# Ledger of designs, part 39: VHH binders against Protein EARLY STARVATION 1, chloroplastic (ESV1)

Target 1, 368 residues: Protein EARLY STARVATION 1, chloroplastic (ESV1), of Arabidopsis thaliana (Mouse-ear cress) (f4i9g2)
Amino acid sequence: RSEKSEERRFDQKMSAHGAGIKTSSSAVPFASPKSRFLSKQEKFYPRCTPRLTGPQSRDTPPKRDTGIANEKDWGIDLLNENVNEAGTNEDGSSWFRESGHDLGDNGYRCRWSRMGGRSHDGSSEWTETWWEKSDWTGYKELGVEKSGKNSEGDSWWETWQEVLHQDEWSNLARIERSAQKQAKSGTENAGWYEKWWEKYDAKGWTEKGAHKYGRLNEQSWWEKWGEHYDGRGSVLKWTDKWAETELGTKWGDKWEEKFFSGIGSRQGETWHVSPNSDRWSRTWGEEHFGNGKVHKYGKSTTGESWDIVVDEETYYEAEPHYGWADVVGDSTQLLSIQPRERPPGVYPNLEFGPSPPPEPDLPPDQPQ
Below, E stands for the ipSAE of ESMFold2; O stands for the ipSAE of OpenDDE; V2 stands for 0.75 times the mean of E and O plus 0.25 times the DockQ between their complexes.

## First folded at step 20 (VHH; framework vhh_3k1k_2)

Design aa6 (from z6 with T98V; at its last look DockQ between E and O 0.11; V2 from the best seeds 0.00; counts 0 for: pae O 8.1 > 2, placed apart)
Fold by OpenDDE, look of step 20:
Structure aa6 (fold): chain B 368 residues (1-368), chain A 124 residues (1-124)
Amino acid sequence: as target 1 above (368 residues)
Amino acid sequence: QVQLVESGGALVQPGGSLRLSCAASGFTFSNYAMRWYRQAPGKEREWVAGISSSGSTISYEDSVKGRFTISRDDARNTVYLQMNSLKPEDTAVYYCAVWTYKWDYGTYERYDHWGQGTQVTVSS
């Protein structure tokens, strides 16, 4: 049965007679109050005000996990003149700046500048030191040291260095960058330390690494990693991370990858140790054959195991993302360092001082 | 699903005592360490105490050492915090917590589970 429900076309023609009421709203010109921009002549007191231009406030600890910043970010400000100045600001804070140069044998020159400030109550202080070094051997160094403490009791220290030298063995130009940073809390049993290094040569050899340590009360963590590029396609990367909780639980993760010409291996371990010394671990490996196949294997202490060959494309970084060309490009200030004029007939004594003894290999953390 | 239900929070006078309880469900209680945290108004949540799964390892925040005692009853799936010699600075919402862990290929992930908290107020 067909019930044709009639859609009633309500045509309502409502003739909207648009009565044009010309409401002459006399816009009373709200006299915009002339905001007396009292041009507070900010008396530019030469406040050694921390030029906010640096990535880090002078009165705060450096940020963690920042790596090695570029020259521009360190705010290197070497004075051209020997200066020894100090002053007190209107707020009672004090500042100093000093500069000098040290001369040494073999054309050694060190230009340095130091500046600092102290709060009116002495609770906060900061110091920044910059240096530029060179000699007749082609050695150049640019560096910065920053330290401080604030009213909260935090203290920090950081240093950054760039060094240009000629490799003794290869006679190749080498640029080394390094950074060390540390901070301690004034209120908590907390602190962190970071060490970063980068080494580059003109052949594409690259070494990068970092050691990081942190503590927050009963919690601690370590992070180590390294990258090695031989400039010929060989790559080594590794990480080792572990942490300890307040209750004594420990866990860690480490892995290593080695590649050359599309062939390589990855291996790693994840482990956990409970407060009662129960250990769990999982080990895994990958063999990359360069043919689109990957052998994956692993096992755990819980009885997990696998051994499979899968079709998977191998991905690895054959070259550093940041290499020689990049570091040279970012080391313009370092490279611009002008050595002292070498007198005619004077040759640099190339007596390469004994390589500093290899830092004693920290004894391998005995697996507790 | 992991559930933690705190109870025992109250208003007490300075020097008073209070016992907090946390009833746990949704996991094998005896296999996990239990923790107490607290959060005072306008402050970050801070760790107070922890007890290992076996109960053999116990730790306290320095400010509560000698005053607070953490214990567990595995038969009741309950962790306790006995709080003695309470101070105004102990005023906070107290939270029970458990961490669970996921092990993936080359990765370790911790998942934090929290109760709703119980209010402890120490006021004269």
Scores: ipSAE 0.008, ipTM 0.237, lowest interface PAE 8.1, mean pLDDT 80
Fold by ESMFold2, look of step 20:
Structure aa6 (fold): chain B 368 residues (1-368), chain A 124 residues (1-124)
Amino acid sequence: as target 1 above (368 residues)
Amino acid sequence: QVQLVESGGALVQPGGSLRLSCAASGFTFSNYAMRWYRQAPGKEREWVAGISSSGSTISYEDSVKGRFTISRDDARNTVYLQMNSLKPEDTAVYYCAVWTYKWDYGTYERYDHWGQGTQVTVSS
């Protein structure tokens, strides 16, 4: 059996600080064949590289960080004809490509394409699968899965999807994107994983987040963050990062902010735990009252503390940098999916409109 | 399957010395840090010492620093704990441990592996 969690024991200790963590990725060399012209040796190239956002200040919230590529960045290209072919390149490597469609209940249709290749001795390989789904409820989905392995045992894998649907409760159109990416060395002593999601609706609701983790030699790290805009001025953002060494030294930094109409809070903690479980921490907070006054406070296990009120203008990101209008403009293939023909006299009553423009000159408001 | 087998525990007089060994198998030993823990009668298990996968970083619990020495032999897949100047407070079952990691289908999990322990008793 296995344990999924880091052990979390905390005791006081003086003089420790959190640190930013850099990650690295291993390149995985794989080649993709051309559609109809695959007849020559393709070189294997690394797919996807993780990005590490640089360390963030413990007292500053991050701006929106979009980690999911859109349709244009993925280059999704579904085959328009039924294909079922395979072959061998001049160097002995093999390839295949196939396509088809699946049909199901309630107008379900999935068009798909799959292709792959393998070196002559079978030591390296890759696969790619694309799909397009729809049904009569107005659901549309676009997706891709890619994976590969090189001769040294290094491997990579990634998925991406984008979905259009009506939210069950609000009955608003939603576009949701998600992706997962992973690479690891053949010895599994180094690797990384990222999961990202973005969700949007037509009234300005936006949710975005990521879970990232990795291991490089003697250090492991985890990073999670999220942000949420309700479309009416309410904003919640948070980050939780931590790392540990092989010997059990752990450190981390977490914070959150929550604002509405110039009123809200920011707060966080930086902590460090020694291998013997002695813990140092420093917490901080800000309360913004919407009147030019900010209550700033904090304390640490070393006895440091402060509790003051200052005159300070409140600034925060009240609207997402990337919202409904942007995602609609970047989702043309998703929106153009044509569902199966519906039987005569039975038509879906679905209306999908462009997002409303951002509300100009409005202060953040509480929802009614 | 990961297996850790401790040996070398014994009854020893105060001031004496012991060398504990932990033979490891079921994983690539040189890729992982190794640890010693101990559990005294009626107490919680506590960390004693650790050595990084390369052997270049070593740490000890304060009460054993200067008296205990951790080392590893990657050719034999074995970690050692040399215990000198033993005190009655060192009486405990000593456990060898390793944290391994698995990358699988978009998951990354830490697995804590323990040996069965070896008894060290320091008494006159």
Scores: ipSAE 0.192, ipTM 0.672, lowest interface PAE 5.0, mean pLDDT 75
ESMFold2 (binder alone), look of step 20: mean pLDDT 90; pTM 0.896

## First folded at step 21 (VHH; framework vhh_3k1k_2)

Design ab1 (from aa5 with S30R Y111H; at its last look DockQ between E and O 0.36; V2 from the best seeds 0.00; counts 0 for: pae E 2.3 > 2)
Fold by ESMFold2, look of step 21:
Structure ab1 (fold): chain B 368 residues (1-368), chain A 124 residues (1-124)
Amino acid sequence: as target 1 above (368 residues)
Amino acid sequence: QVQLVESGGALVQPGGSLRLSCAASGFTFRNYAMRWYRQAPGKEREWVAGISSSGSTISYEDSVKGRFTISRDDARNTVYLQMNSLKPEDTAVYYCATWTYKFDWGTYERHDHWGQGTQVTVSS
């Protein structure tokens, strides 16, 4: 049985107006617990002079819900030569910087730089690695990995990557960006993780998504979503968000939409589960015929239902607001990577084979 | 590692009372919710009661509300189930349980922990 007084309500879509017209929203309110990972830079002060400057202190964990940074935001600057440097700042903190190159088959080259710092009393530290990769197949990669901890025992880890490659089946240029971010509390059972990705090809194919989860204040949360544009007018978007308390109360909201040429559908569910496994649920759907008519329907476990056809215009995002032309313009450092020079008479080993076109990720465990 | 040890199960006449205890070790007890479950012969294990890590939120299965009381003593790392007005339908093995959580880089794992159980028998 459902207990109304202990129910954690996510939204107010449960109503006595079950025959009402409802539309999905790409932005659904979902109150995740607030992060406790505030800036903790008080114990580790960077000090710099122009020609004696070591790396700046990087004792700040990543922030939640910030997406994938642009390459310009990182300011990656790799050296052409090996470096091994170390020093101590006037506040007693220490730093180091090193760099190198790795070479491999088929023209593979990885240029990398690693740096780090540590506070005077050793309570805070950080490490950051940058790299640039290429080979003779047209592959290029730019990347960052950073990690650290502070005097409160919090720790974090973040990666970022930007990759150019050719699709094996289509032989088409493709740019992918991705990020992983994680932070953990040193004193509480709290933390969070995010994985983000964006994929683009020169024909307008675009895929974006995120997988997030965390725990704070006796609650855990999960969020997954995806967007897929085939470059020819087909669009799929979906979201699946849910949370649970440590006592087993769970609630969530999920929806999806698929459209082509003004014809398509939206559908979703908001739900709640009590610790004894009793489930409340409300589902809804829309079918858009491309002629100004929309079929709207839904029902709930409390008996609410509706099934009507209305006159409404169909609205949806048919093309990505940020696509191939935009990512190419924002990836100048990636695209400027120069492969190793090829000795005369040496050709790349290409493993081209017939393979299926890439497919987007499907929404988790939902009927289509 | 995590250990949960129940005690206090006994044979009791209908209308009687029992207090179950669950001693916990191997984790920071005050950071995690504690739960009681029970399993009667031939039936699936069912949830009975839960108490949040802070002790501020308590929840009961409907059939035991008003008869059972869950509580915790963080100084002794122990959760209790006070069972009053016992009925034959309460006959079961009672288990205490908790979920612990671990973040690894790129993963978030929930680990379910169970005690060995303590037998409660209510018969005339």
Scores: ipSAE 0.430, ipTM 0.798, lowest interface PAE 2.3, mean pLDDT 79
Fold by OpenDDE, look of step 21:
Structure ab1 (fold): chain B 368 residues (1-368), chain A 124 residues (1-124)
Amino acid sequence: as target 1 above (368 residues)
Amino acid sequence: QVQLVESGGALVQPGGSLRLSCAASGFTFRNYAMRWYRQAPGKEREWVAGISSSGSTISYEDSVKGRFTISRDDARNTVYLQMNSLKPEDTAVYYCATWTYKFDWGTYERHDHWGQGTQVTVSS
């Protein structure tokens, strides 16, 4: 049965009364804004006002990071003047601040600033060091080191470096970042360490990696991963993570991904080992043919197995999400470092690295 | 140097009891888990029991559950294995073991340590 849903055509004839509003264009004379050149008295903040309060830093270990920090995040602040100051705060804590400028014979220049403090009882202390390095070759470096301990017995150390240099082999500009962090507990059998590195060149070659490990009482854990981009479309990614108990239980997960031009493979393993050395493992693999088909296979120690070809699109990151353009953009302070002029008489040590060993002479094709 | 010295191994009758001791030296005993292994003639060495550094976690091989008890005395740097209701199948050289970890600036090293073992024989 055909129920006729009635199309109520609401015809509302809104009447277009064209009221001719006579826009009397009263030409309000553009009063020429008297450019009050407020002479911004650049409040010459006397840069040298002795900060009555010494530098302050954290009294707790750093947090674990998910990645390497950039230049901006570190907030590198070098003192422009040679300073050597120390003081005692009202609470009995002490601080120091010092800076220097070191010059080398090869045009090397290093600007550094160091600051630190100590609690009144000496139970807590911290130090921060910043540096800027350059030479006439175009080498540039920014770095930071931080360390401390607190009254609870915690201790920590951090370092970060960013380097611009010309690759000796390719003559390409390269930016490298590295960072390390560690902390130890004073109250628990606990500590962790993290190491990161990033390497970029102007052709899109990118290497990233991290090593992490930690211990918390009866448990330890490890994490390693790496990413490689050759700038031409080849990609390698891998991870390896595992944990262990004091009693010998272990478990982990690892995988690897390799791709080039839509073709590649993935493989991985999940595993568990009991204290009695019983091992459980599941391995899997994928072959990507670039034609929308993927061969998937796997097996386990429990008897599970599969081997199938499926219609599946291949997705991978052919390029790093953070590459050369990005690192350059985030390295403004590094790039702003002025190289020194080549000192007279200083020649680039063309240490021609040892010539690659001559390719072994392919034995002459014996004439058939 | 880490040293583990087992003692207490003997000949016992089935159903008997024995207490093994392992004296540890050369490391901070309280910071490390201790383990017992055994190796029967012609067999591979097998895990028997483990006790965590804190003593809060204990585990046993299934074949010895309810019969064996692992314990530790940190004041004496000694780990014990109380063995009750012994069976002929328990005949083996029993080894005390530990591993130590060295964590230093992004590196870790694991070192496994074993005692010389003590003979346990269960026979009528």
Scores: ipSAE 0.311, ipTM 0.745, lowest interface PAE 1.8, mean pLDDT 81
ESMFold2 (binder alone), look of step 21: mean pLDDT 83; pTM 0.828

Design ab2 (from aa5 with S30R I58T; at its last look DockQ between E and O 0.01; V2 from the best seeds 0.00; counts 0 for: pae O 7.4 > 2, placed apart)
Fold by ESMFold2, look of step 21:
Structure ab2 (fold): chain B 368 residues (1-368), chain A 124 residues (1-124)
Amino acid sequence: as target 1 above (368 residues)
Amino acid sequence: QVQLVESGGALVQPGGSLRLSCAASGFTFRNYAMRWYRQAPGKEREWVAGISSSGSTTSYEDSVKGRFTISRDDARNTVYLQMNSLKPEDTAVYYCATWTYKFDWGTYERYDHWGQGTQVTVSS
């Protein structure tokens, strides 16, 4: 193989966490047995006789995500009353609903709801739990956990949570989101797993990332990426994606960038490994000097190379498009969690003066 | 428990032909790719050929392309290696192998399975 091409970076204005070379995954998402489209329904009115308070059955795995959900996507709605009820549906399946709260030291409170169901023959079951937590340190947490299996042998598990912290010494507010989803097939040796996180503080520090992996259609894949903004102009972004066939062929792409004040670098590698372990690769890099000059270089195992300095303006995303002001605006349910009533004479275990109020710097609204 | 049993190894003249078989049990054979490896005296084990779980894709090490053919019979849980135009450098113990996978909560693990090997000797 003889390749002599010169590599150039194209500006991408649509994503802050993946400005480099982006490979298309050949992996196909784990398919649910059911389509997302609505089908015809019976029009009769089946309600009016038995107590139809049971939850609807959950018999399909969750879908893969393109990003972490916000609290509105979940629709968390906790009951204020204690509930402890169960029943049996006409088809013989059973269900339950319960709710309650746990109390602990330093004002800790966890309000929760749990429900689930089980088919007549026990081949299908599911559980869903929601909660709100708070204490007197300013900590708040909103969360969901779901799991289940169906009669086809598919099984799934997912969690999501959103957390508010206040640092003991600085009183600096921090909001964090995390999510995990997993599904596996009972009829194929197939499945997938995704983990996402986002972390924000009131000074503009931001960290985002994902770890994903799976197997479907005789291929396995892995995807990792991260974004770090220190809130003072320093940014680090990276990706590392790869796949392999069941025959042992592997391939991948990885890149990173680091920048501060128009000075920094980008670099990456595209690679391929044969079943006998022979490796082929192509590397590239850019050094940005902050003076209108950019050093671009690269080479491959097939003999191509380039090493040139060009006149080019440096562009990179120094600030996240979605930051502290945005996450505060999208976390109203979390922020509205009411702490447990404080008894007279109880003091927090923090010995710090008043902190500055969090005041989000929200960009113009774009509701479309 | 996964078990792979090779057979068909023999002494053969240069230019001759031989067909190896590998009988598989303990897993759903049609869901997994199958592979052949070989190890010559004094050398490291090397990959020879592979066939996808569907049978639609095959791959071969450069020195055997055009001479060896891998195939599978899902009804018999068996993978084959047809070796034509044999050369003295093909002398080795030939191993059947497969990768199986366990996908569990928060983990994804690959398990490598090997047969006992069958001796192929090409000599004049």
Scores: ipSAE 0.443, ipTM 0.802, lowest interface PAE 2.5, mean pLDDT 79
Fold by OpenDDE, look of step 21:
Formats: structure tokens, sequence, C-alpha cells
Structure ab2 (fold): chain B 368 residues (1-368), chain A 124 residues (1-124)
């Protein structure tokens, strides 16, 4: 049974109509980033915390967002050419972009780009600045600054920096990141501030921390935390959070964790202070011996106390979840910065630490 | 400077008893947990016992449970290891240990402190 596969010859008449693509270089007006007037009380989620982790399923304890955004997340976009441009949009808003290259005496080079915009009435403004710095010593820096204000009087400021340098003490390469973010309400006594830092060295030493402050009218809250890894297995983590209300009520929670090689301790305190200065406090501690047993103890001002040994495995992060290899991997732009050649006659300030005081001249051996 | 000085090690027969002492100095003894380790010839140093800073909690390696008792005297800055029902397998150099932390400008450093050790030999 000869199934005649009818080869339908689709005669694709390629009519080569040479439509002259008039490349009308329509200067795509730099669409002023639509200031999404956050009309809605969009919970000012500190944008600076890279939600590295996708929406953690509700079933996993929220992992502390301990990371600063990397250079890719910040979208550092330096212009390669010196530009000085400005324009007015159809809506009457204005924009500018500029770039420059600064050279210093010590082989210092700074490339920068700046852009901004203003609303037609001047009530809203925004500015973004990027920079790249280097010198002959191997110092490299990337940075971003963003600021703005809106018609409601709200203002914001954000900065991010990433630095590569050689540590003077250890002669190890170090990468440091820092970020700051603040916002202020124009209509309410409200604002927040965040400071973040990360420090990494090639031996695995890692320091991370954050200070957060917020105010809403007469309510204020603070959050501080730090993480330390010595690169040898020692870990220190701590948190300190507290809040104050208009009435003078204060409450807080703090804890500390110290571990090395499966042995360590945890301690914490939850406290409350009433307007009349009555203090409630609960303190707790854990001692981990590394043998699957944990001593747990605690007390409260209400008379609660416990002291027990439990069979419990010790779980802690012996290494930073984001360490040297990770930061190096995420710092490709920073690393790509080329140092300038050492200028002739410029010598590293070898601040030779003060020469050890000359050994006191041993009194001349009195001739026998 | 932190110093730990072990004493009490001896030659004993199987089934015998010894009491080791570790005199501590150079730190606030009452604030730190104390530990005993041992190292047999050709073996790695192993944890034996621990006592909390408060003395309220003790922990032991499984092989010594029921035979060894760790205790402390804060007034004398001394930790003890009472060893009963000694076995040849308990032959080792016994070390007293603790660690302290130094905090400086947001950094910390751990310092491990060890005694010189005391020899315990269990032999017929």
Amino acid sequence: as target 1 above (368 residues)
Amino acid sequence: QVQLVESGGALVQPGGSLRLSCAASGFTFRNYAMRWYRQAPGKEREWVAGISSSGSTTSYEDSVKGRFTISRDDARNTVYLQMNSLKPEDTAVYYCATWTYKFDWGTYERYDHWGQGTQVTVSS
C-alpha cells in the first residue's frame, strides 16, 4: 500500500522587495524613568537587600537577608565617552547626562557618569552617579549614588561602593562593600536609614553587618546585626533589635552565637520596659559541647528558670554563605578595572612603622 | 596570660581510680566552661568531658560515662576529673582546655588554651 507522500512544493516566492529602511534615527527621547509615583504606601522595602533568595516558601524560616547587592544588581553603567547632553521631553520634563575622566598625580584615575531628570515644574528631581576609580597601587573602586525628591517632599538617598585593595597588615587582597540608604517623608515625621557593610579577604575572613533605623512619628525601631568568620572555622553572629513607642514603652530582642568546630554557645535576651520603667527580661543560654548534647538554661524576672541538658545536634554556619569566591565572582567589573602604570618618581608610601626603638645601648663592658 | 596546669596523672592498675586537677589562671575562671581532652599514643586528641561555666551542666564522652566525673571549684580556679574504674584504654595524656574570645572593633579572635597535660597510664 504505496502511501503517496504528496510533496507540497511551497513555492516561497521570496519577493525581495528592497524596502529602503529609512533609518530615521529617531532620537528615542531618553524616556525619563517614569517616576512611578508610588502613590500607594508601597512598603519601602529596603531595595538594597538583594532578595537573593526567591520568595522563600512559607515553610522555611526566613533566612536573614545578609547580603549587599552586587555590581550587576546595581547596573553600573559608565559611559565610555565624554558626554555632556541635556534635553527637554515633550511633557516639559528635563534630563541630563554627563561623563568625565579625572586624572590625579598618583596615577589616580576616576571615570564617572551622571544622569538626572527634573519634572516640568521642578518639584521632582532625580540623580544617579556612577564612578570607577583606580590607582597604580592596585586600588580599585566602583560606586553608585542615587538621590531624588518628589513633589510630596519625600526624599531619598542611596549609595553603594565596592573596593578592592591590599590589606596593609596582612598583604592580602580584600574586597569591601558598603551601602547606605535613607528615605524621608515630606508629609510625616517618618524616615528610615540603613547601613550595610561586607568585608572579605582571600583567606576566608569575612565580616558582615547592618544598622537599620526607622521612625514613624513617635515610634522608632532599631536593628543591628553582625557576622564574623575568621576563615579558620570560628564564627560569631549577633543581633540586637529594639523598638520604642510614644508612650515610652521599649522592647527588644538580642542574641549572640559563637562557634568553633561544633563547640560553642548561644545566648539571648528578650526584654520589655514599660512606661513606668518596669522591666521584664528573659535571658537564655546554650552551651554546645560538640557531643550531641546541649546545655540549655534560662531565667526571667517573673521567676521562670530552667537548666536542662538535651540531646540535640549543633547546627551553625561554619562558613559564610557568601564568601571570598562568591564576591570575587560577582565583582567582575571591579576586577576588570585596569590600574594605571606607576608614575615615574612615585614610590609607595611604605610607612615603615616606627622602627623599633633602638635597643638600649648595653653599657660598655667596664674593662676588668 | 591564660595558664592551665594539670596534675594528678599516675600509673594505676585496671579498676583503679585517679583524680586529675587543672589549676587555671589569667582569666575569669567562673565565666568559662572547662573541658578535658585526652590523647593516646598514635591517636588524635579526643574530647572527654565538659562542665558549664555555672557548673550546673556536665557532659561526657560515651566511653567514660558513669566512670568519670568532671567538677569545678571556682574559689580555687580549679577543674577536676575524677576517674573511676579505669581501663587500659584510658591510657593517655590528659589535657585541660578552655577558650576565650577577644573582641576588638567589631572583630573577634578565639584563643584556645591548653595545659601541658598529665600522663595517665592504666596497666596491670
Scores: ipSAE 0.015, ipTM 0.228, lowest interface PAE 7.4, mean pLDDT 78
ESMFold2 (binder alone), look of step 21: mean pLDDT 89; pTM 0.896

